# Ledger of designs, part 2: VH-VL binders against q9uuj3r425to622

Target 1, 198 residues: q9uuj3r425to622
Amino acid sequence: SSLTEDNLIVSLVPKILAYLLDAYSYERDEEVLSCVWTTEVPLKDAFDLKSVLRKTDNVESVLNACVEKYTLSSITCSLRLCLLEFPDSLIRSSFYDYFKAIYTTYTDFEDLDHRLYSIKKCLLHLHSTPLHILEEIIRHLSAYAISIRMKDGQIRHLAKIISPCVLRPPDDLNIIPVEDTHPTLLVIDLINEFENLF

## First folded at step 7 (VH-VL)

Design p2
Fold by ESMFold2, look of step 7:
Structure p2 (fold): chain C 198 residues (1-198), chain A 123 residues (1-123), chain B 106 residues (1-106)
Amino acid sequence: as target 1 above (198 residues)
Amino acid sequence: QVQLVQSGAEVKKPGESLKVSCKASGYTFTSYYMHWVRQAPGQGLEWMGIINPSGGLTSYAQKFQGRVTMTRDTSTSTVYMELSSLRSEDTAVYYCARDLEYYDSSGPYFDYWGQGTLVTVSS
Amino acid sequence: SYVLTQPSSVSVAPGQTATISCGGHNIGSYSVHWYQQRPGQSPVLVIYDDSDRPSGIPERFSGSNSGNTATLTISGTQAMDEADYYCQVWDYDTVVFGGGTKLTVL
C-alpha cells in the first residue's frame, strides 16, 4: 500500500543518509569522496543492494557487512533508485512547467529572490512525506557540498544527477524529448539556498 | 596583493542588527569560500559560518542558526555577515577569513584575514 | 560536537623552547593548523597540516600531531613570540578552534 510504502521509505532514507555521513568521515581518498553521488556504477549492483536494503531493519549492519562489495556510490545510486520508484517526483510533476516558466523568466542573480519566493510557494503545496524526504536529502547534499567546498560546476553535476528524483515531467503528456535544464537549476537553488528555504 | 578590507566599527543596542562587509581584492573572488569568525573581548576565536561567494551556498554554526545571514555581491567582490536580535554577548571583533582555492583533506586553513570589525552592543 | 582543548597559558624564558598542546579525541586523524595572534591584530597562520610552515614563518616554529594531542613548538623563543596561539581543525562541515593559549616570555 501507499501508506505502508511511504513509511518504509521515510525510515530507510534517513538511515542511509546517516550511514553515508558517518562513512564520509572515514574516506581518505579525496577523489572518491568528491564523486560519491556522481560516479557511475553497474546497474546490477545498485538494484541488488536496493533489494537487500528494502528487506532489512538494520541498514547499518547490512552496509557494514558488504563494504568491500558495495562502494559508497552504489549506496547513493540505490537510494536514488528507491526515490525513482515513487509514482511521482518529490516535487509533483504538475509543477514541471511551472518551474520551466520560472527558470526561463528569472535567469540572473538579481532574480534569485523571485525564484526563492516561487520555490517557497511550491514547498507549501507538498504533502508532508515528500516534503520531509526532500528536506532531508537537500540538507544532506548541502552539508556534503560544504564539507568538500564544492565548486559551482561540481554542484551543477550533483544537481543534474539528483534532479530526476526531485522534478520529472508528467507521465500523461506527450512530451517531446528536450534538453530541459530547469530541474537541474531548481536543485542548484535548493542546495545553495537550503538555509533560506527550509 | 591579497587584501580583505572590512567595514568600520559600530555601536549597537540590544535587539538591533549588525551587518559587516568584507571587500576582497588581489585574487579571483569567486574561487575561494569565505568564513566569518568572531572574538569577544578577552575570549578565543569562534567560528560563525561559511559562504561560497560564487553560488551563495552557506552553512552556519549551530549557535548562530536563525540569527545569522551571509550574503555576497560579486560585482563589488564583497561578502556580508548580518547578525540579528543582538545581545550584549555579541560584543566582539568580527573577522572574515579566506579559505583555500581547492579542497584537499588538510583544509580549510586561513592564510588571509580581514582587519576585524569591532561591534559593541550595550545598554 | 568536536572539541579542542588548550592550556590557558604557557610561560617560558627567552631562548627556551615553548610547547603548546591541543587535545582532541583522535586528533591525529585530523589536519591541525595553528594561528598566532598578537594584541590588537588579526590571527596569522604559523603552521598548517600539522607540521608545515607558511612562507615567512621562522624555522623555530614547528608542529606535530599524533594520537590525541597536537603540539606547537617554538624553539629559541623571543619576546616577539609573546602572543595568543590557537589550534584549528575542520570537522566535516564545521571549523573548530581550541580555546587559545597565552604565551608569555618572561
Scores: ipSAE 0.726, ipTM 0.886, lowest interface PAE 1.2, mean pLDDT 89
Fold by OpenDDE, look of step 8:
Structure p2 (fold): chain C 198 residues (1-198), chain A 123 residues (1-123), chain B 106 residues (1-106)
Amino acid sequence: as target 1 above (198 residues)
Amino acid sequence: QVQLVQSGAEVKKPGESLKVSCKASGYTFTSYYMHWVRQAPGQGLEWMGIINPSGGLTSYAQKFQGRVTMTRDTSTSTVYMELSSLRSEDTAVYYCARDLEYYDSSGPYFDYWGQGTLVTVSS
Amino acid sequence: SYVLTQPSSVSVAPGQTATISCGGHNIGSYSVHWYQQRPGQSPVLVIYDDSDRPSGIPERFSGSNSGNTATLTISGTQAMDEADYYCQVWDYDTVVFGGGTKLTVL
């Protein structure tokens, strides 16, 4: 990682999220709105947009100018790509085993309070900036989920898509994704219990 | 320019509570963690705790667990620190300090400080 | 708990180099930050991440960190540099300060 890339993400992520939030209000197609984060888009489009966003000093202006060319899903995909290009996830991979332990220990509904306590405690040991970005993303997704009344299955799907940005295992390039991994479960909790964790 | 302006000096009695405010300006308030640090007269700096940008996540020094509460009001760009069950030993200048940390940093450090709030606890 | 140890006081003549140490077990693995506090004033960050200098801080301030000792160095010490200096690290979930060093400019 480089300082330049880190600073870019810190500045870029909030601006993109703010733009999306505003854009939601103008989307008239409920079906489109309900799958902004989960709709598959051509990777080329996402990469192209990412390239443009990385070179701009005015994210909002660029996104406004490209509104006819790029869908909201392209924007969210571009954001994810930016995050995935980091050498590590928002939560450092060194915490992977810790979260694994949490979700192996506290799996039942009755353990929710203990699980959340442990998660919160762990989050407090992270860097301020990464945690801030995480918080902004989760805040956005939580609000989004509420606004469109996402069902549990939809939240899970969203969590699966976002989890690689949030928490990667060490040497993630060699790991085959598994359904309902603890990173996915973590993001589910972060979204569902945002008010309790953030 | 970044500014942290704290509330004025207070005189308290043992058993009472103090609440100090720190109003931030000159930057994106919701993007930075805030810390509280105190300094007893003639003593060194003592870390009290940290609060995240939203105010929903806090961590306190063990010494103050159960007595300290940190909160934030985003609408007014103000951070609060409340300390209950005051003792004479709580007499100190209390500082709010902005956390400047990026991905390249291994931990928090404080680039801006409030002017400090003297709280005197005496019977 | 992690402990940072500083000398209580350091004296230096004007124009000479002042050195303030901050000792800690394997402190070289931490990022050390330094603060200056003049009498009656709030602390001011003078060094962060071992050796980086914030904008506005004179070049005469420098820092290093290795092994069990971090060091703040002030070259060409001036009267205005008379202050208390604190080192600081982040240990797991806690901010840790050194005890502080009073720098006197003779």
Scores: ipSAE 0.006, ipTM 0.554, lowest interface PAE 10.3, mean pLDDT 88
Fold by OpenDDE, look of step 9:
Structure p2 (fold): chain C 198 residues (1-198), chain A 123 residues (1-123), chain B 106 residues (1-106)
Amino acid sequence: as target 1 above (198 residues)
Amino acid sequence: QVQLVQSGAEVKKPGESLKVSCKASGYTFTSYYMHWVRQAPGQGLEWMGIINPSGGLTSYAQKFQGRVTMTRDTSTSTVYMELSSLRSEDTAVYYCARDLEYYDSSGPYFDYWGQGTLVTVSS
Amino acid sequence: SYVLTQPSSVSVAPGQTATISCGGHNIGSYSVHWYQQRPGQSPVLVIYDDSDRPSGIPERFSGSNSGNTATLTISGTQAMDEADYYCQVWDYDTVVFGGGTKLTVL
């Protein structure tokens, strides 16, 4: 059951991202476009959409019909919910302390190369499936960020939102301690340095 | 004062690659997006692509996908644009152009330009 | 792809008002920027965000944008204004330039 769910999500993620990419091109409200991933939505809406997406054999049809019923933010939230239901984060939780150490040690801009090396090393140890999903998500977010010319603060906010999907602590699948910001920092580097990492 | 100084003119053969540099000064190099725009002789401006402040994120015009590579060197405050598999049609003046460092919902515009680099591709 | 259309050339007598149009589907929904390029020189931003002027640009330069047409207006045109002018927008992930207009001051 878990494996089946994972397979469904693996197939679903690229389709959702493709839909979003297309949707961006039609969205003329700049404020809406700038906060598609950060806008809060009712969890019920996101959950409902997730349920519908998991039950359909035609994801594209469902997504195409979403324009009337769901906001873009509800779609992104649904995607995050799906990813959070995985038994582990895309980057295994075993790397949580690894990256904590990295981002405690290498905090300056001049240390970017050390961080990138550490990230690359980690990525080499990931299985193909989570790595692929991670790559697709980060690619999408990187393209999104550059398309709307996000400032660092906006990227940080985006990274904070997506970081629980990327790197979770081993003891808690849903909560990242406020004092631990390294998952967010990791995602920032993933987004900003996509071409250097993937 | 903000300055963008590009490398000198080049002559290339078809099939070769060009690499133009753009050295920036007078501002925080690591804060601004940079663009490349070219202009064939007697023609209009053509956008080639964009590179983010860190240099790790790029987006290219579809026309140049697979042939163009943009990079940044923070230590020298220099942006590079490489174009491979050159054709005669690639003969143009190539410009680097600075974008804004912050989110602009109005989209990018170019407040500072390099002096341009003429690249001639001929057999 | 999004396309911007400009007249190839516009002529104006000194002291008269020059008008350069930039056409695009629903261009009024975009922010239009304008560049001046004199022969042998790099482009210079003259108008941004439809109607705003950068520092150093004379007040005789103005811009507007509505519907399907953006317009660059040069009042009291001078000989030094003879140049090519380009409009530009951002279409999601792509910078789009107009074809350019050669302004001749007679």
Scores: ipSAE 0.028, ipTM 0.618, lowest interface PAE 5.0, mean pLDDT 89
Fold by ESMFold2, look of step 9:
Structure p2 (fold): chain C 198 residues (1-198), chain A 123 residues (1-123), chain B 106 residues (1-106)
Amino acid sequence: as target 1 above (198 residues)
Amino acid sequence: QVQLVQSGAEVKKPGESLKVSCKASGYTFTSYYMHWVRQAPGQGLEWMGIINPSGGLTSYAQKFQGRVTMTRDTSTSTVYMELSSLRSEDTAVYYCARDLEYYDSSGPYFDYWGQGTLVTVSS
Amino acid sequence: SYVLTQPSSVSVAPGQTATISCGGHNIGSYSVHWYQQRPGQSPVLVIYDDSDRPSGIPERFSGSNSGNTATLTISGTQAMDEADYYCQVWDYDTVVFGGGTKLTVL
């Protein structure tokens, strides 16, 4: 059953990202566009949309039919909920303490090359499905950040929101302790260095 | 007084790499994305890519993907563009151009340009 | 892959009005910017956001954008306006320039 759930999410992620890409060009409210991934939405709306998306072979048609009901932020939240349903984060939770050590040891810009080496080594150990999803998500977020010339604080906020999907502790709570900043710092490096990592 | 001062002209052979610098002054270097644009002799303007000099986020035009690298040094307020595996067709004037300070749905547009760096690639 | 198309040249008599077109699919949904480049010089922004003029640009420069065509208009054209002109948009994460138009003042 886990294989069936994973196969659905593999096919769904690129379609949702393609829809978002097209939808960004129509959004003229600069504040709305800058917060598409970070705006809080009612969880019921995100779960309802996720349920509908699981049952369709035409994601664009469903999303277009529901534009008055679901905002772009509902769509990004639904995607994140899909990723959180995986039994593990995209980067296996067994790497949680590994990256905690990396981001407490190699904290400066001069240490970037060592952090990138550590990330590349980790990526080689990911199975193809989570690696593909991670690459597609980070590609999308890097382009999105470029599209609105995000400041570092905006990138940090975006990274914090996506980080539970990317790296979380080895338990089922899907919660990153508030004192642990390394999952956010990892995602910042993934976004900023996408061209060098993938 | 905003200034973008680029490195001097270069002569290269096919297969070598070039690296052009663009030193910024008169503004907060890390607050503005920087673009690179080139222009072959008698030809039009061609965009190469963009860099956020604060965090290093980059994006490259598809034509140059795999050959171009953009970097920066915040201690010297300088951005760099490196182009590898040079061909004679890479002969051009290379420009840096400054983006806007804040996100604006109308931009980017470029009100400040470097003076240009002529790079000649000949056998 | 977005493409902007400009005529390669436009000729105008001094004092007359020059128009330079920039064609693109649904370019009216983009903000169009225009640059003047004199021989041996860096480009200079003359119009931004379709119709706005930077400080120091003469009022004879104007711009419009609708449908599939953006237009740079230079009224009362002077010999000093002889230059290459480029239109430019931002297409999500990519800067696109038109091919350029050589304005000749005869």
Scores: ipSAE 0.711, ipTM 0.879, lowest interface PAE 1.3, mean pLDDT 90

## First folded at step 9 (VH-VL)

Design s2
Fold by OpenDDE, look of step 9:
Structure s2 (fold): chain C 198 residues (1-198), chain A 123 residues (1-123), chain B 106 residues (1-106)
Amino acid sequence: as target 1 above (198 residues)
Amino acid sequence: QVQLVQSGAEVKKPGESLKVSCKASGYTFTEYYMHWVRQAPGQGLEWMGIINPSGGLTSYAQKFQGRVTMTRDTSTSTVYMELSSLRSEDTAVYYCARDLESYDSSGPYFDYWGQGTLVTVSS
Amino acid sequence: SYVLTQPSSVSVAPGQTATISCGGHNIGSYSVHWYQQRPGQSPVLVIYDDSDRPSGIPERFSGSNSGNTATLTISGTQAMDEADYYCQVWDYRTVVFGGGTKLTVL
């Protein structure tokens, strides 16, 4: 059951991202566009959408119909909820302490090469499926970021929101300790250095 | 004062690659997007692509996808644009242009330009 | 792809007002920027965000944008204003330039 659910999510992620990409091109409100991933939505709405998407054999049809019923932010939130239902983060939680060490040691801009090396090394140890999903998500977010010319603070905010999907602590699937910012920092590097990492 | 100084003129053969540099000074190099724009003789401005402050994120015009590569060297405050598989039609003046990247901007505009680099492609 | 359309040329007598149009579908929803390019020189930003003027640009330069047309206006046109002018917008992930307008001061 869990495996089946995982497969559904794996197939769903690219379709959702493709839909969002298309939707961005039609959104002329810059404020809306700039906060598609960061705007808070009722969890019920996101959950409902997730349920609908997981029950349909025609994801594209459902997404196309979303324009009237769901906001873009609800779609992104639904996607995150789906990813959070995985038994582990895209980057395995076993790497949590690994990256904690990296981002406590290599904190300066001059240390970017060391961080990138560490990230690449980790990526080489990921299975094809989570790696692919990670790549697709980061590719999307990188493209999105440059399209709206996100500032560092905006990227950080985005990274903070998506980081639980990317790297979770081993003891808790849903909560990243506030004192631990390395998952966010990791996602920032993933977004900013996409072309160098993937 | 903000300055963008580009590399000198080049003559290339069809099939070769060009690489133009743009050295930036007078501002925080790592905080601004950079663009490349070219202009064929007697023609208009043509956008080639954008590179983010870190250099790890780029977006290219569809026309140049697969042939263009933009990079940054933070240590030298230099942006590079490489164009491969050159054709006669690639003869142009190539410009780097700084993206002001205002908080309330509805899109990029270019407040500073390099002096341009003429690249001539001829057999 | 998004397209911006400019007249190829505009002529004006010294002291008169020059108007250069930039047409685009619903261009009023975009922020339009304008560049001046004199022969043999790099482009120079003269108007940004439809109507804002950078420091150092004379007040005789102004811009507007509504509907399907953005307009660059040069009042009291001078000989030094003879140049090519380009409008520019940002369409998702792409910078788009107009074809350029050659302004001749007669």
Scores: ipSAE 0.038, ipTM 0.687, lowest interface PAE 3.9, mean pLDDT 90
Fold by ESMFold2, look of step 10:
Structure s2 (fold): chain C 198 residues (1-198), chain A 123 residues (1-123), chain B 106 residues (1-106)
Amino acid sequence: as target 1 above (198 residues)
Amino acid sequence: QVQLVQSGAEVKKPGESLKVSCKASGYTFTEYYMHWVRQAPGQGLEWMGIINPSGGLTSYAQKFQGRVTMTRDTSTSTVYMELSSLRSEDTAVYYCARDLESYDSSGPYFDYWGQGTLVTVSS
Amino acid sequence: SYVLTQPSSVSVAPGQTATISCGGHNIGSYSVHWYQQRPGQSPVLVIYDDSDRPSGIPERFSGSNSGNTATLTISGTQAMDEADYYCQVWDYRTVVFGGGTKLTVL
């Protein structure tokens, strides 16, 4: 990853999240609002939006101009594509098997304190940039989940969609093996326990 | 049938904390978000926050951020609200109120309320 | 933050129609819910989703919502309707209540 790409991601993510937060307040259609992060969109629409956003100094102006052309789901997909272009997941991929062991050992509510301790220790080892981005994204997703009072199945689906941005295997792939559920379970804990973890 | 039964009245001194319980019965506890609302004597209703009793997700009204904590125990179908650093202005009746079974974009309305818990904060 | 405004009190004679307003910027785009609270008791839902009545609420309770004003209407007002009434919306991730209206039946 280049220094310019890292700088663009750092400045772009907070602006996109702020735009989405404002847009949620105007959206009254329950189906549109409930699926903003989970609706499948054509990847080319998200790539096109990403390329335009990289070339601008004013993210809000570009997004306002595109509101009739691109859906909110295209914006969230574009954000996820930016995060996947990071050289590593937000939680370093060297923690992938660490969390696999944690979520194999500490599976239930009674084990929550052990999982939270493990997560807090991991967060102390993250570089400041991915840690800050992770916190901003999870704060946003926690607020979003509250705004539509998500049920556990909806939180799980959201967590599955965002999990490749958060924790990926170390073998230079942007994919999570279908058998591995611990990245999703980790994101569920991050969302539900945001106040205790950050 | 659906019931929300709260803990009894409390008398507190400034600087202490209060903790009110709300035990749910007659429905599937984890399928409904729970809210806390308070009412000072002779005053209106004031929303304090919301909890998902299944996963524990919470959000608090800005006024109470940093002083309020909401928790739950799914084995006893009970939600708790704790308010710290009490002041005389915190004297109120505290209510739990049940959200909708299924999300509706019209937002929550509260068809069931607890009986209320009077908390008096005085020297 | 979003604000709902209600009159402090409304007085009506028995048998007459009471109207209680709830003002808010573009409140017509929200779903408005109404609660009745008798002295010393918990609130009771009387109207939800602007105009729907829960089971057990008399037909004389009705509601409307458009523009900047939502209205609770009680026709054929009875002594038992004497109570405080609150409107309520959900704004993003916040519940907002109106200040309450004391209905007096003289």
Scores: ipSAE 0.676, ipTM 0.847, lowest interface PAE 1.2, mean pLDDT 88

